VHH binders against Putative metal-dependent hydrolase OB0413. Designs and how they scored, part 10

Target 1, 173 residues: Putative metal-dependent hydrolase OB0413, of Oceanobacillus iheyensis (q8et50)
Amino acid sequence: MDVRFPIGKLQVPEKVTIEDIHEWLKQIETYTNRLGETVNSLNDEELSKTYREGSWDIRQLVHHIADSQLNMYQRLKLALTDESPTVPAFDQEKWAIQPDTNLPVETSIKMLEGINERIVSLGYRLTEEQLDQSFVHQINGEISVASKVAKLAWHEEHHLAHIKIALSNNSGS

## First folded at step 4 (VHH)

Design f37 (framework vhh_7aqx_2)
Fold by ESMFold2-Fast, scan of step 4:
Structure f37 (fold): chain B 173 residues (1-173), chain A 122 residues (1-122)
Amino acid sequence: as target 1 above (173 residues)
Amino acid sequence: QVQLQESGGGLVQAGGSLRLSCTTSGFTFSSYAFSWFRQAPGEEREFVGAISWSGGSTDYADSVKGRFTISRDNAKNTFYLQMNSLKTEDTAVYYCAAHGYLSRYTDEYDYWGQGTQVTVSS
C-alpha cells in the first residue's frame, strides 16, 4: 500500500461509455455528504493531522479538494463551449497557502455542494459525441471531457482516502 | 528507467559560485516537484531547496536562503541549483530528488540522483 496513491492511480478505459460516466457521477453525487460526515466534527488538533510527515494536513486537503473541483468544473465547461481551448495550470501549492485556506472546512464543504450538483447535472446530460470534446492543459496537453469526468470522481476519492489515513495516524508517538 | 543525474560539482574557493544541474529521464518532468538535498561527511541528508511542479513556488533552508536559487527548464527536462557566496560549511555531496509535490522531507521523494561532490576551500 502506497500512501501517496491509497486507491491506486487514475485509470481511464480506452473507450469511455455513457454507463462509465454515470457510475462516476454517482460517486460525485454522494461525495460532499461523505466528506462532511468525515470532517465536520473534527477539532483543530485533528484537522492538523497528516497522512505522512510533510504532507498537507486535513484542513489543507479539504480546501484543496474544493479548489481542484472548481478548476476542473471550469475546464469541463470550457471544453464543451469552445474549440479545444487552452486552459491555464493553477499552482496548487500557492493556492493552499492563501489566507482563505485558514477558513473553517465548512466553507469548502458549501462550495463542493454547489459545484458537485452542477457537475452531476451537466454530466447526466452529456452525449456520446461530447465525450470526445477536449481542452489543452498548458503543461499536460490534450484532455478529453470523458477523462476529466473520470478525474473529477477519482480525485475526490483519492484525497478522502488521504484524510482517512491521516485520522488513523498517531504522529509523534 | 527513471533516472536523475547530477552535474556541475567541483572544488571552489569560499565566496565563489557553482551551478548544479539535474538531468532527468523516464517520467513526465512537468508533473513533478524537485528538490536539492546535501550530505556532509558524517551527517544526515538535509534539505537545501525545492521548486513546485508549476515553478510558482520555491522553498529554501534558512542556511542557504538569499545565496542559492533553484530553477527548472521543462523543455530540457533539467533543474538547477545556482549557488552563490559559497561557504566552507556548504561542502557536501549534493543530491537531486523528485516528488509529486513540494516537500522538505527525504522520505517523501520518489526518485533520487547519485550525488555530486561540492568542496568549498577556505
Scores: ipSAE 0.000, ipTM 0.111, lowest interface PAE 17.8, mean pLDDT 86

Design f38 (framework vhh_7aqx_2)
Fold by ESMFold2-Fast, scan of step 4:
Structure f38 (fold): chain B 173 residues (1-173), chain A 122 residues (1-122)
Amino acid sequence: as target 1 above (173 residues)
Amino acid sequence: QVQLQESGGGLVQAGGSLRLSCTTSGFTFSSYAFSWFRQAPGEEREFVGAISWSGGSTDYADSVKGRFTISRDNAKNTFYLQMNSLKTEDTAVYYCAAEGYLYRFSELYDYWGQGTQVTVSS
């Protein structure tokens, strides 16, 4: 398997439907419990495992998931409440090494509980017109609400797969 | 406690059919994706097929595409693998697996059944 993209790269349909949105929201809705089942009982040695040489360890991955969901949640709400606003990029490598990422994984599990519940509530109320609202990312250009919901779900699953690979001692070629 | 239990395995002649069932408990069935894997003697577990939490998406290994069909019955907390046009190379222990996402790699699944033997004779 490609350990960098174990579930494949994000693919967004050319036409996103409300049914697509609901499938992604269901993934987000169940995610924090599934992540917690995987990581909540891990000791420090286990949390230090990596999915490949030079990658983030499991603790860093859990905190990164919360950091990314927070940033993407904010961008989603900005797209819905302003006319194509410009949003800053964040340096995820530098975020991952800040002192707060030494906290127990439970801290980020608690963050994800609130963030994902809010995303899901907002998402189930989205109209077809709102799916085309957008924000402008400093690096990636214009991103739609529809694409952002897809990424919210994909990114969480992407890094949960990394955590499971790290736990399995499965290393790529 | 999450539990998965396979049934329906057995001996069948090449060209025949079998239906495997996986009964589940201990989680909200409608929230999970389900998969079948198989393992022949001396080999790694290989992906066979999967069905998404909604039932709206299915995925199959190329070797079984067109012959096998995965389905789910939310009312019975059970999912199935209908195996048609069986070949001797389909002989393996078949395992059901559950996860919050539709994966093709066995390492990514947390919940597994104990396996059921399928033997296809020539």
Scores: ipSAE 0.064, ipTM 0.528, lowest interface PAE 6.2, mean pLDDT 89

Design f39 (framework vhh_7aqx_2)
Fold by ESMFold2-Fast, scan of step 4:
Structure f39 (fold): chain B 173 residues (1-173), chain A 118 residues (1-118)
Amino acid sequence: as target 1 above (173 residues)
Amino acid sequence: QVQLQESGGGLVQAGGSLRLSCTTSGFTFSSYAFSWFRQAPGEEREFVGAISWSGGSTDYADSVKGRFTISRDNAKNTFYLQMNSLKTEDTAVYYCAAHGSLYRYDYWGQGTQVTVSS
């Protein structure tokens, strides 16, 4: 069970500060390099490892990280530029089985380089007033800018932890 | 209807070359990644090589790296396996496959025999 949430579930303080935002941005800022160091030299057998029975393998996890960051980046920008806009859900399981998820992990590392640089630049310029701007998710309800920045950092670390668990597993051998 | 049809197999002397083709119909070729597998008598089916949907990346089994090259031609709805420096150990039935997921191959060909003699 714990292996599903190896770093724990996302916890967002009731009162998010600019200091909290800056701490999360530091994690996002270093992430693509840390992910790349973990996965860029893996062979196909290693990329096929899973962190638990029936989970996505490492290649699918890397592509999922990029898909999720792109989706969340779009929603962050929408919250900042419109009045509580409604955004669609995406089916991450169906996205994970599209043909483009068979591409090398390098493709998603390249995506994350650009996306995370833009997120960090935007994030360091957020004002306290902007932290309360929001969007409405069809399934999850109202989500603030502050909460979305927290999730951007947490989600990346969450799945990097899954990748490291998968690499430590000997059950694929 | 969906079809994958291998061709180009046959007999060849060790050190020789063959080019296998997989011609496809019944689906949007450019939306799929493709792989080649092989199966020797009494052995399990094993991976040989793969090409991404864009053609921008390829992957190969260690036993064939540097000898085999996979390629695709979207205009012809066909993908290929160029096999050079063939060894007797390469003797097998070769299968082409189309896939959208690492764990699930959507479509398979019926196989083509490759025999490499000493």
Scores: ipSAE 0.000, ipTM 0.092, lowest interface PAE 19.6, mean pLDDT 84

Design f40 (framework vhh_7aqx_2)
Fold by ESMFold2-Fast, scan of step 4:
Structure f40 (fold): chain B 173 residues (1-173), chain A 118 residues (1-118)
Amino acid sequence: as target 1 above (173 residues)
Amino acid sequence: QVQLQESGGGLVQAGGSLRLSCTTSGFTFSSYAFSWFRQAPGEEREFVGAISWSGGSTDYADSVKGRFTISRDNAKNTFYLQMNSLKTEDTAVYYCAAHGYLSRYDYWGQGTQVTVSS
């Protein structure tokens, strides 16, 4: 009954093409609307649901998505404007418990509208040469522009799936 | 709301081919990895094949490698199992499954019967 399969992990092709980039950008381009359709009508009880015992609730996940997109957007622009700059890690657990994550989810939906529009605009103008530019993450090492665009799309979908699972759970059990 | 629906099962002669489809709804298709499992009469459910969220990697049980191919069509919210060179031993109920990052198996279809006659 033991199975092996590449489930749930980001898979980046060995050779990323501009066509791959454009496919990922199409996902990012529609994301904020799809997220908003899922979360904008939820009440406080629904927003407190978790996808796992001890996980972030839906409100925290929405704010985390915005925090991560902001950090990744900044790193993408730094890679494009400097020579393999070193970027700090952000402690996502500590960010998730800051007081601003108690704000309505609409705050992060608005944030994602602007961030993703900027990412998409930047991304459609990337050249093959720029795909190999990189930044150095304080903990994870060298990361290319190409793999970061893949991560931007994957991370959003990853956490939207978490939110949908949380919504299917009974928080009173 | 989440649904997985298998189709394409049926009766086929040994050496023949069959294509199973799994149509999905109620979640963002591109965010999930997918797999096929089967259960033969009187036996445990076994893994058949899997495809990653990007479609960039696949995995297969040793018993079906070289004969079966899993694929996905994000535009149709559907994924497939192309079964070639079918053997009587492939007779089983085939189940499709969808896997989110946080769970080994999130959602299952109801199953479709495949019968391979000699």
Scores: ipSAE 0.000, ipTM 0.110, lowest interface PAE 14.6, mean pLDDT 83

Design f41 (framework vhh_7aqx_2)
Fold by ESMFold2-Fast, scan of step 4:
Structure f41 (fold): chain B 173 residues (1-173), chain A 119 residues (1-119)
Amino acid sequence: as target 1 above (173 residues)
Amino acid sequence: QVQLQESGGGLVQAGGSLRLSCTTSGFTFSSYAFSWFRQAPGEEREFVGAISWSGGSTDYADSVKGRFTISRDNAKNTFYLQMNSLKTEDTAVYYCAAHGYLGTRYDYWGQGTQVTVSS
C-alpha cells in the first residue's frame, strides 16, 4: 500500500454530473461525525502517533483538515461569486506549526461542523452551469467548482485514512 | 435501486480462460472504483484486483498477477475480470464490489458468481 495516498490520488471524472456532486456531498455531510468517532476519545499519547516517520501526528492532521476545508470553502465561494478570480496559495506546512494547532482537536471538530454544513447546503443548490465556474490558484492554475467539490470530499477521506493508519501501525504489534 | 450483477462464471479446465462481468445500475458508474474479491469454501474472502474510477490504475493480488486483468467500460456501466491460465486454486465464488471514488470503500457488493476449475 502507498501510505502517502492510501485511498489513491484525487482523480476527477471526465464528466462530472449533479449525481456525482450529490454523492460527494453525502460523504462531506457525515464526515465530522466519522472523524469525531475516530479521534474524540484519544489521549495525548495516541494523538502524537504518525502514519509514517516524519509525517504530521494525528493532532496536526485534524487541525490541517479544518484549515484545508476553510481555505477550500472560501475558494469555492469566490469561484461562484466572481469571474475566475485568482486566489493565493496556502502554505499548509507553515500553518501546521502555528501555535493555534496545539489546541485540543475539539476546536477543529467544532470548526468542521459549521464549515461542512455550509458546504453541503451550498453544494446541493449547485446548477450544471455553476460546475464549470472556476478560480485560478496561484500555483496550481485553473480549478473548476466541480473539481473543488471532488477535492473537498477526497481530502477529508484522504487524511481520515492517514489517521486510521497512524492508529493501527503503532497500536499493537 | 443500486444493483451489481456478476455473470460469466462456470466450469473450466485448468489452463483455460473465463471473463467475468459486473453490470451495475442505480449510481453514476464513472464516480466509482471497482474491485473483485473471491471466497473458497471454508476460507476468508480475499482481494483479487481493483481498478480506479479513472481506469488509470489497477492493482492485483500476488497470486493472480500476470494471469488476471481488470478493466471497465463506462459506456456500458460494466467492469470485467479476464482470467487466463486458470488453476484449480482459483476455484471460488467471485464477488464484484463498488466503492465511492473518494474513499468510501465497498459501498455495494454483488451476490457472487461461482468459478470452478477442474484438473
Scores: ipSAE 0.000, ipTM 0.160, lowest interface PAE 12.2, mean pLDDT 84

Design f42 (framework vhh_7aqx_2)
Fold by ESMFold2-Fast, scan of step 4:
Structure f42 (fold): chain B 173 residues (1-173), chain A 121 residues (1-121)
Amino acid sequence: as target 1 above (173 residues)
Amino acid sequence: QVQLQESGGGLVQAGGSLRLSCTTSGFTFSSYAFSWFRQAPGEEREFVGAISWSGGSTDYADSVKGRFTISRDNAKNTFYLQMNSLKTEDTAVYYCAASGYLYREDSYDYWGQGTQVTVSS
């Protein structure tokens, strides 16, 4: 098992269909409840577990999921409302150590509830033409709406898998 | 294996209230959005109200807005329709429905068998 990519790396089909979009949106719609079932009852010791040496702990992963969804949601809306707008990178390592990431995981669960409902509502109304609209990331170049919806679903599942691996690890080793 | 079962219907006088319940089994309740529909004799089935998978969003038909409230209880695998200030026009068979696709306009995945609500003048 590759613990860095437990569900594999993001792979976007060469031709994304509306059916692909709907499948990913179904995952996003159910995600916050599935995440909450996994983390809402955890104590501080459990939240401090890591999936590998040097990784973020579970608390940091939950806050990172919310930070990432927020950034990606904004970029999705910018792609739909402007002509290939340029968006700044966000430094996820620096975000993870800001003081607000010491808050209870419930804060980010609340954020994800609203963000994912908005993403899903927007996503189910996407037309085939809109799938090819794009934004330009300062580091990664041009990213399409279709690719971003795929990443929105994959990234959430990717880090939920990390959380589950962390929970399966023994306390002492 | 999947089942939705309505309860709480019956006869009530105009101006009264009823609470309908829909108890579900055979799927992960927290992963579904839920809706209520109704069908009056000789009419087409009509949307009444919906609640998102998180419970954070609700939608209502204009005819019931301000009088009916939809809610969900994930611990009980049950969702509800609180019906206040009932009118004779609310007389119908009420159906609960579940969808794994929020805001999908074309279909619902699962349906209950229906429960009769009769509002007398």
Scores: ipSAE 0.000, ipTM 0.113, lowest interface PAE 17.0, mean pLDDT 84

Design f43 (from a12 with D56G G100P S101Y; framework vhh_7aqx_2)
Fold by ESMFold2-Fast, scan of step 4:
Structure f43 (fold): chain B 173 residues (1-173), chain A 123 residues (1-123)
Amino acid sequence: as target 1 above (173 residues)
Amino acid sequence: QVQLQESGGGLVQAGGSLRLSCTTSGFTFSSYAFSWFRQAPGEEREFVGAISWSGGSTDYADSVKGRFTISRDNAKNTFYLQMNSLKTEDTAVYYCAAHPYLYRYDESLYDYWGQGTQVTVSS
């Protein structure tokens, strides 16, 4: 299995349905509790584990998940409130080494609780017409609301899988 | 204190109707999705019907589609299950449940539950 993509790369269906959106929202809504069950009892030594040589450790992964959900939530709302707006990029590697990423994982668990509740509330109200609204990333091009909801769910599961690999010490599988 | 309280259960003849109510307190009613579950003797809880936080979406178990209707009244902090064309197999304790935002089929995902109300459908 490719340790970098343990659940596979994000693949968005050619036609996204409201039922697809609802299934992704189910994953997002349960995520913070599932992440917390995995990381809340870990000590500093365990939080320093990595899933592969040179990867972020578990603490950095938890903070990265919150950083990414925050940025993606903002982009989702921008797509819904403007006509294909250009969104700011962020350098996730540089974000991951800022001093706030040394805080307890609880800080980002608290952030995710609020952010994911807002995403799910917003997402459940999406109409078929709104699924086609979009934003523009200067490098990645036009990204639809539907695709962004898929990414929100996939990215969280992707990094939870990385955390579980780091904890199991089976990065060579 | 969060509370969900069912009412409207009872004994009814097959082919009859009942309306269950679930009155809630202790949380922001308009932010929650609501569901009804039921549990027959010796069985696990099963999903019956659900309504989204906005009231714009409803879903039902196949066994009750076309017979049962779920609705909500935000002004009264109450939601309902209208049960028509009742069958003996509908006999169960009916539970109301609340979950923020998105309704669920899996009972384990619900935040708040009522104590249950008995519905008995006689032949």
Scores: ipSAE 0.005, ipTM 0.133, lowest interface PAE 14.1, mean pLDDT 84

Design f44 (from a12 with D56G D106E E107P; framework vhh_7aqx_2)
Fold by ESMFold2-Fast, scan of step 4:
Structure f44 (fold): chain B 173 residues (1-173), chain A 123 residues (1-123)
Amino acid sequence: as target 1 above (173 residues)
Amino acid sequence: QVQLQESGGGLVQAGGSLRLSCTTSGFTFSSYAFSWFRQAPGEEREFVGAISWSGGSTDYADSVKGRFTISRDNAKNTFYLQMNSLKTEDTAVYYCAAHGSLYRYEPSLYDYWGQGTQVTVSS
């Protein structure tokens, strides 16, 4: 298993359809409940587990998932309301060590409930024309609304997989 | 109380067909993507096929492409594996599983598993 990319790297179709968007929105719609079932009953020892040496622990991963969804949600709305706006990269490592990331995972579960509901509502109303609207990432260049919806779904599943690997690491090899 | 129950396994001759069913309860069926895995004697559990939440996307192991078809029936909370042109190499215990992704994945990443159903293909 490639523990860095346990579900594989993000693959976005050359032509994204509204049907593709709806598939990804279904993943996002169910995500917070599936994440919560995985993490809500974990104690501090369990939340300190990592999926590989030097990786973030489960608590950091949950907060990172919320931070990333928030940032990507904002970029999605900026692409829809401005003409190809430029957005900054966020320093994930520096975000992960801010004091608010010491809060219980429940705080980020609550954030994800609201953020994902808003993403899903926005997403189901996207038109084919809006899929081609874009924003400019300061290091990655132009990113379309369609590609961002794909990443919103993939990124959540990517890190849920990391959490599941971390939880399994106390099983005898 | 989540349950996944396989059925439809059994003995079949090479070149024959079987249809496996996985009936589910205890969770919202339409919220999950589903996969089939198999495990032959002395081997590790391997991926066979997957179907998305909507049923619009499927993925298959190279060894079964063109012979096996996965499908789902949301009204019946059941998904299926239609196996055609069976080979002796298809002999295995077949497991159904529920997950949150269609990307390439490991068995450990799945949320729920069935108990398995034996498929034996004779020469």
Scores: ipSAE 0.092, ipTM 0.468, lowest interface PAE 5.5, mean pLDDT 88

Design f45 (from a12 with D56G S101Y D106T E107P; framework vhh_7aqx_2)
Fold by ESMFold2-Fast, scan of step 4:
Structure f45 (fold): chain B 173 residues (1-173), chain A 123 residues (1-123)
Amino acid sequence: as target 1 above (173 residues)
Amino acid sequence: QVQLQESGGGLVQAGGSLRLSCTTSGFTFSSYAFSWFRQAPGEEREFVGAISWSGGSTDYADSVKGRFTISRDNAKNTFYLQMNSLKTEDTAVYYCAAHGYLYRYTPSLYDYWGQGTQVTVSS
């Protein structure tokens, strides 16, 4: 298995349909419960496990998932309310080492509950025309609303897979 | 306590049908996708089919496409494998499992597993 991409890399269809959007939203809708069932009972030793040498530990992965969903949620709303706005990159490595990422994982579970509920509600009301609205990422260029919804679902599952791999490692980090 | 329990296995003649059930408890059923795997004697566990958390997407191994159908019933916390046109090569222990849909082919990433049910297909 490629431990860096255990579920494969994000693959977005060339033509995204409203049906595709709804399937991704339903994954997002169920995600926080599945993440919580995986991490809420873990002790500090378990939260310090990594999926590979030099990777983030489980605590960092949970906080990163929330940080990424927050940033992507904001960009989604900006794409829907402005004309192809330019959005800043966020340095995820530097975010992961800020002091607030030492908080219990429950803090980010709470964040994800609210953020994902808002994403899902917004997403179910998207029109086909809105799927082509976009924002410009400072590094990655133009990203459509449709592509961002796909990434919202994929990214959460990508890092939940990392957490599960880390938990299967018996020596910890 | 999380439990997944298979039922519906047994002996059947080639060309026959069986319906396997996986009854679950101890977790939020509607938040999970589900798969069936099988393991023949001396072989590794192989993927058979998967159903997304919503039931809107299904996927099957090439060897069973057109013959097997996976479905779920959220009200009963149960999911199923309808097996038609059974072949002797379908003889195996069948396992049900719970997972996130995007990693359906990676058994080590599954959350919960059943104990297995034997299916034997006679020629």
Scores: ipSAE 0.185, ipTM 0.601, lowest interface PAE 5.3, mean pLDDT 89

Design f46 (from a12 with D56G H99K S101Y L102S Y105T D106S; framework vhh_7aqx_2)
Fold by ESMFold2-Fast, scan of step 4:
Structure f46 (fold): chain B 173 residues (1-173), chain A 123 residues (1-123)
Amino acid sequence: as target 1 above (173 residues)
Amino acid sequence: QVQLQESGGGLVQAGGSLRLSCTTSGFTFSSYAFSWFRQAPGEEREFVGAISWSGGSTDYADSVKGRFTISRDNAKNTFYLQMNSLKTEDTAVYYCAAKGYSYRTSESLYDYWGQGTQVTVSS
């Protein structure tokens, strides 16, 4: 198993359909409950586990998932409401070490409940025309609404896989 | 290299049950979502059911919902379709398919396909 990319790298079809969007939204719609089932009963020792040497621990991964969904949700809304707006880079390593990431994982589970519900509601109303709307990332260039919805779903599953790998690294079972 | 192989097809009477298996090799099984499609003679291939890479979500065509169950066994690199209360209109060649990270109902979006297994339901 490639532990860095346990579910494979994000691959976005050249032509994204409304059917694609709906499949990704189904994953996002169930995600916060599935994440919560995985992490809500974990103690501090378990939350300190990593999926590979030098990786973020489970607590950091949960907070990172919420940070990333928040940033991606904002960029999605900006693409839909402005003409190809330019957005700043999100320094995930620096965000992960801020004091608010010491809070219980429940804080980020609560954030994801609201953010994902809003994403899903917005997503099911997207038209084919809107899929091609975009924003410009300072480093990554032009990113479409369609590609961003794909990444919203993939990124959540990507890090849930990391959390499950970290938990499977338990000694004594 | 990459291989998906169906098994468990055959002849069954209406009201009966069959369990299809899809054994896989050549890729990281736990990283993939899996689906079953079917094709009756002279018809287009249609979606039957799917299971996400995590096993946390499943989806079914309305025609099979409540009768068919998809499942996966990561230790065996195999996924299944349990088919209950079979009807004559379930007669088709059944195909297993794999897709990275999330499943789709559109067949054109799948990465890997099996060769198909015949299911015939007699009245």
Scores: ipSAE 0.000, ipTM 0.234, lowest interface PAE 11.6, mean pLDDT 87

Design f47 (from a12 with D56G H99R S101Y R104V Y105T; framework vhh_7aqx_2)
Fold by ESMFold2-Fast, scan of step 4:
Structure f47 (fold): chain B 173 residues (1-173), chain A 123 residues (1-123)
Amino acid sequence: as target 1 above (173 residues)
Amino acid sequence: QVQLQESGGGLVQAGGSLRLSCTTSGFTFSSYAFSWFRQAPGEEREFVGAISWSGGSTDYADSVKGRFTISRDNAKNTFYLQMNSLKTEDTAVYYCAARGYLYVTDESLYDYWGQGTQVTVSS
């Protein structure tokens, strides 16, 4: 297994259909409940587990999922409301060590509940024309609305897989 | 215990048809993209066709476009390759493969593989 990419790397189809969008949205729609089932009963020892040496622990991963989803949600709305706007880079490593990431995972589960509901509502109303609207990321270049919806779904599942790998690892050895 | 098992291979005359099946177990079928690859004697393994986890996107190698169709049946945890207008050049061992979410043509990025099924097309 490639523990860095346990569900594989994100590859977006050349032509994204509204059907593809709707099925990605179904995954996003169920995600917060599935994440909560995995993490809500974990104690501090379990939350300190990592999926590989030097990786973020489970607590950091949960807060990162919420931080990333928030940033991507904002960029999605910016792409829909402006002409290819330029967006700043989100330094995820620096965000992960801010004091608010020491809060219980419940805080980020609550954030994801609202963020994902808004993403899903927005996403189901996207038109084919809107799929090609875009924003410019300072590091990654031009990113389309279609590609961003794919990443919103993939990124959440990517890190849920990391959390499950971390939980399978022995701690205190 | 993840398993992928091909069936439906065999001997067929040029111009004929075959349907390959790949039956899967041990993972959440609906979350995976699926592909078919093939390997002819003495050749490298090559991409044949793919279907996204949603079923909304399919892709095919240029050599099979218009002749082969990939499909999936989530209720049966099975996906298929319908092969029409078969040519002698289609003779190969056919492998089914699974990758999370989105398909790719790069075989090295697939998580799970079947053992292969022989397809022989006679003239």
Scores: ipSAE 0.011, ipTM 0.206, lowest interface PAE 9.3, mean pLDDT 86

Design f48 (framework vhh_7aqx_2)
Fold by ESMFold2-Fast, scan of step 4:
Structure f48 (fold): chain B 173 residues (1-173), chain A 124 residues (1-124)
Amino acid sequence: as target 1 above (173 residues)
Amino acid sequence: QVQLQESGGGLVQAGGSLRLSCTTSGFTFSSYAFSWFRQAPGEEREFVGAISWSGGSTDYADSVKGRFTISRDNAKNTFYLQMNSLKTEDTAVYYCAAHGYVLSSYDESLYDYWGQGTQVTVSS
């Protein structure tokens, strides 16, 4: 198994349709419940498991999922409310080692409940014209609303798969 | 059809310099952002540096900041990593990677294309 890309790499169609958006939103809509069912009953030993040597543990992955959704949600709103605004890079590795990542996973589950509900509500009201609106990332260049919705869904599933792999391992931290 | 190929690796003494090149084909170079990653023996692959599709923004890992410089040449469909003040800890296989400017992340899973790698060995 390719444990780095357990569900494959993100691939965005050349032409994203409103139907594509709605399928991705359905995944986001159910995600926090599915994540919570996976992690809410885990003890500290289980939360310290990794999907591969040197990877983030399950606790860090849960907090990373919330950090990433927060950053991506903000950028989505900025693309919709301004003309191609420039946004700063977010250093996920440095964020993952901050002291707040030692908090219970429930903290990030609560964050994801609100963030994903807002993303889904916003997403179902997107027009075809809005799919082409964009923001400019300091490092990665122009990113469209359509591709950001794809990433929002893919990234959550990607790391849930990592968590499930970690739980199936006999390895701990 | 898409190809990324590293060159410029080799053996160098600590304190020396090397310039890595990544030549590309099979896609519209100017539409892509580029990064360098490295992997030391027995270790995970780590981010080294990135350059935006416009060339207006760069980012570096703390361990190489001030010593390494990433640049791009759209006319040559090539991007570079200038490595100065090399340390034995910089010994690794260096990989070039490309991601569509449509998507943004330092997460290696978001990179569309990867080179095969070039060995850099720093002796002391």
Scores: ipSAE 0.000, ipTM 0.114, lowest interface PAE 16.2, mean pLDDT 84

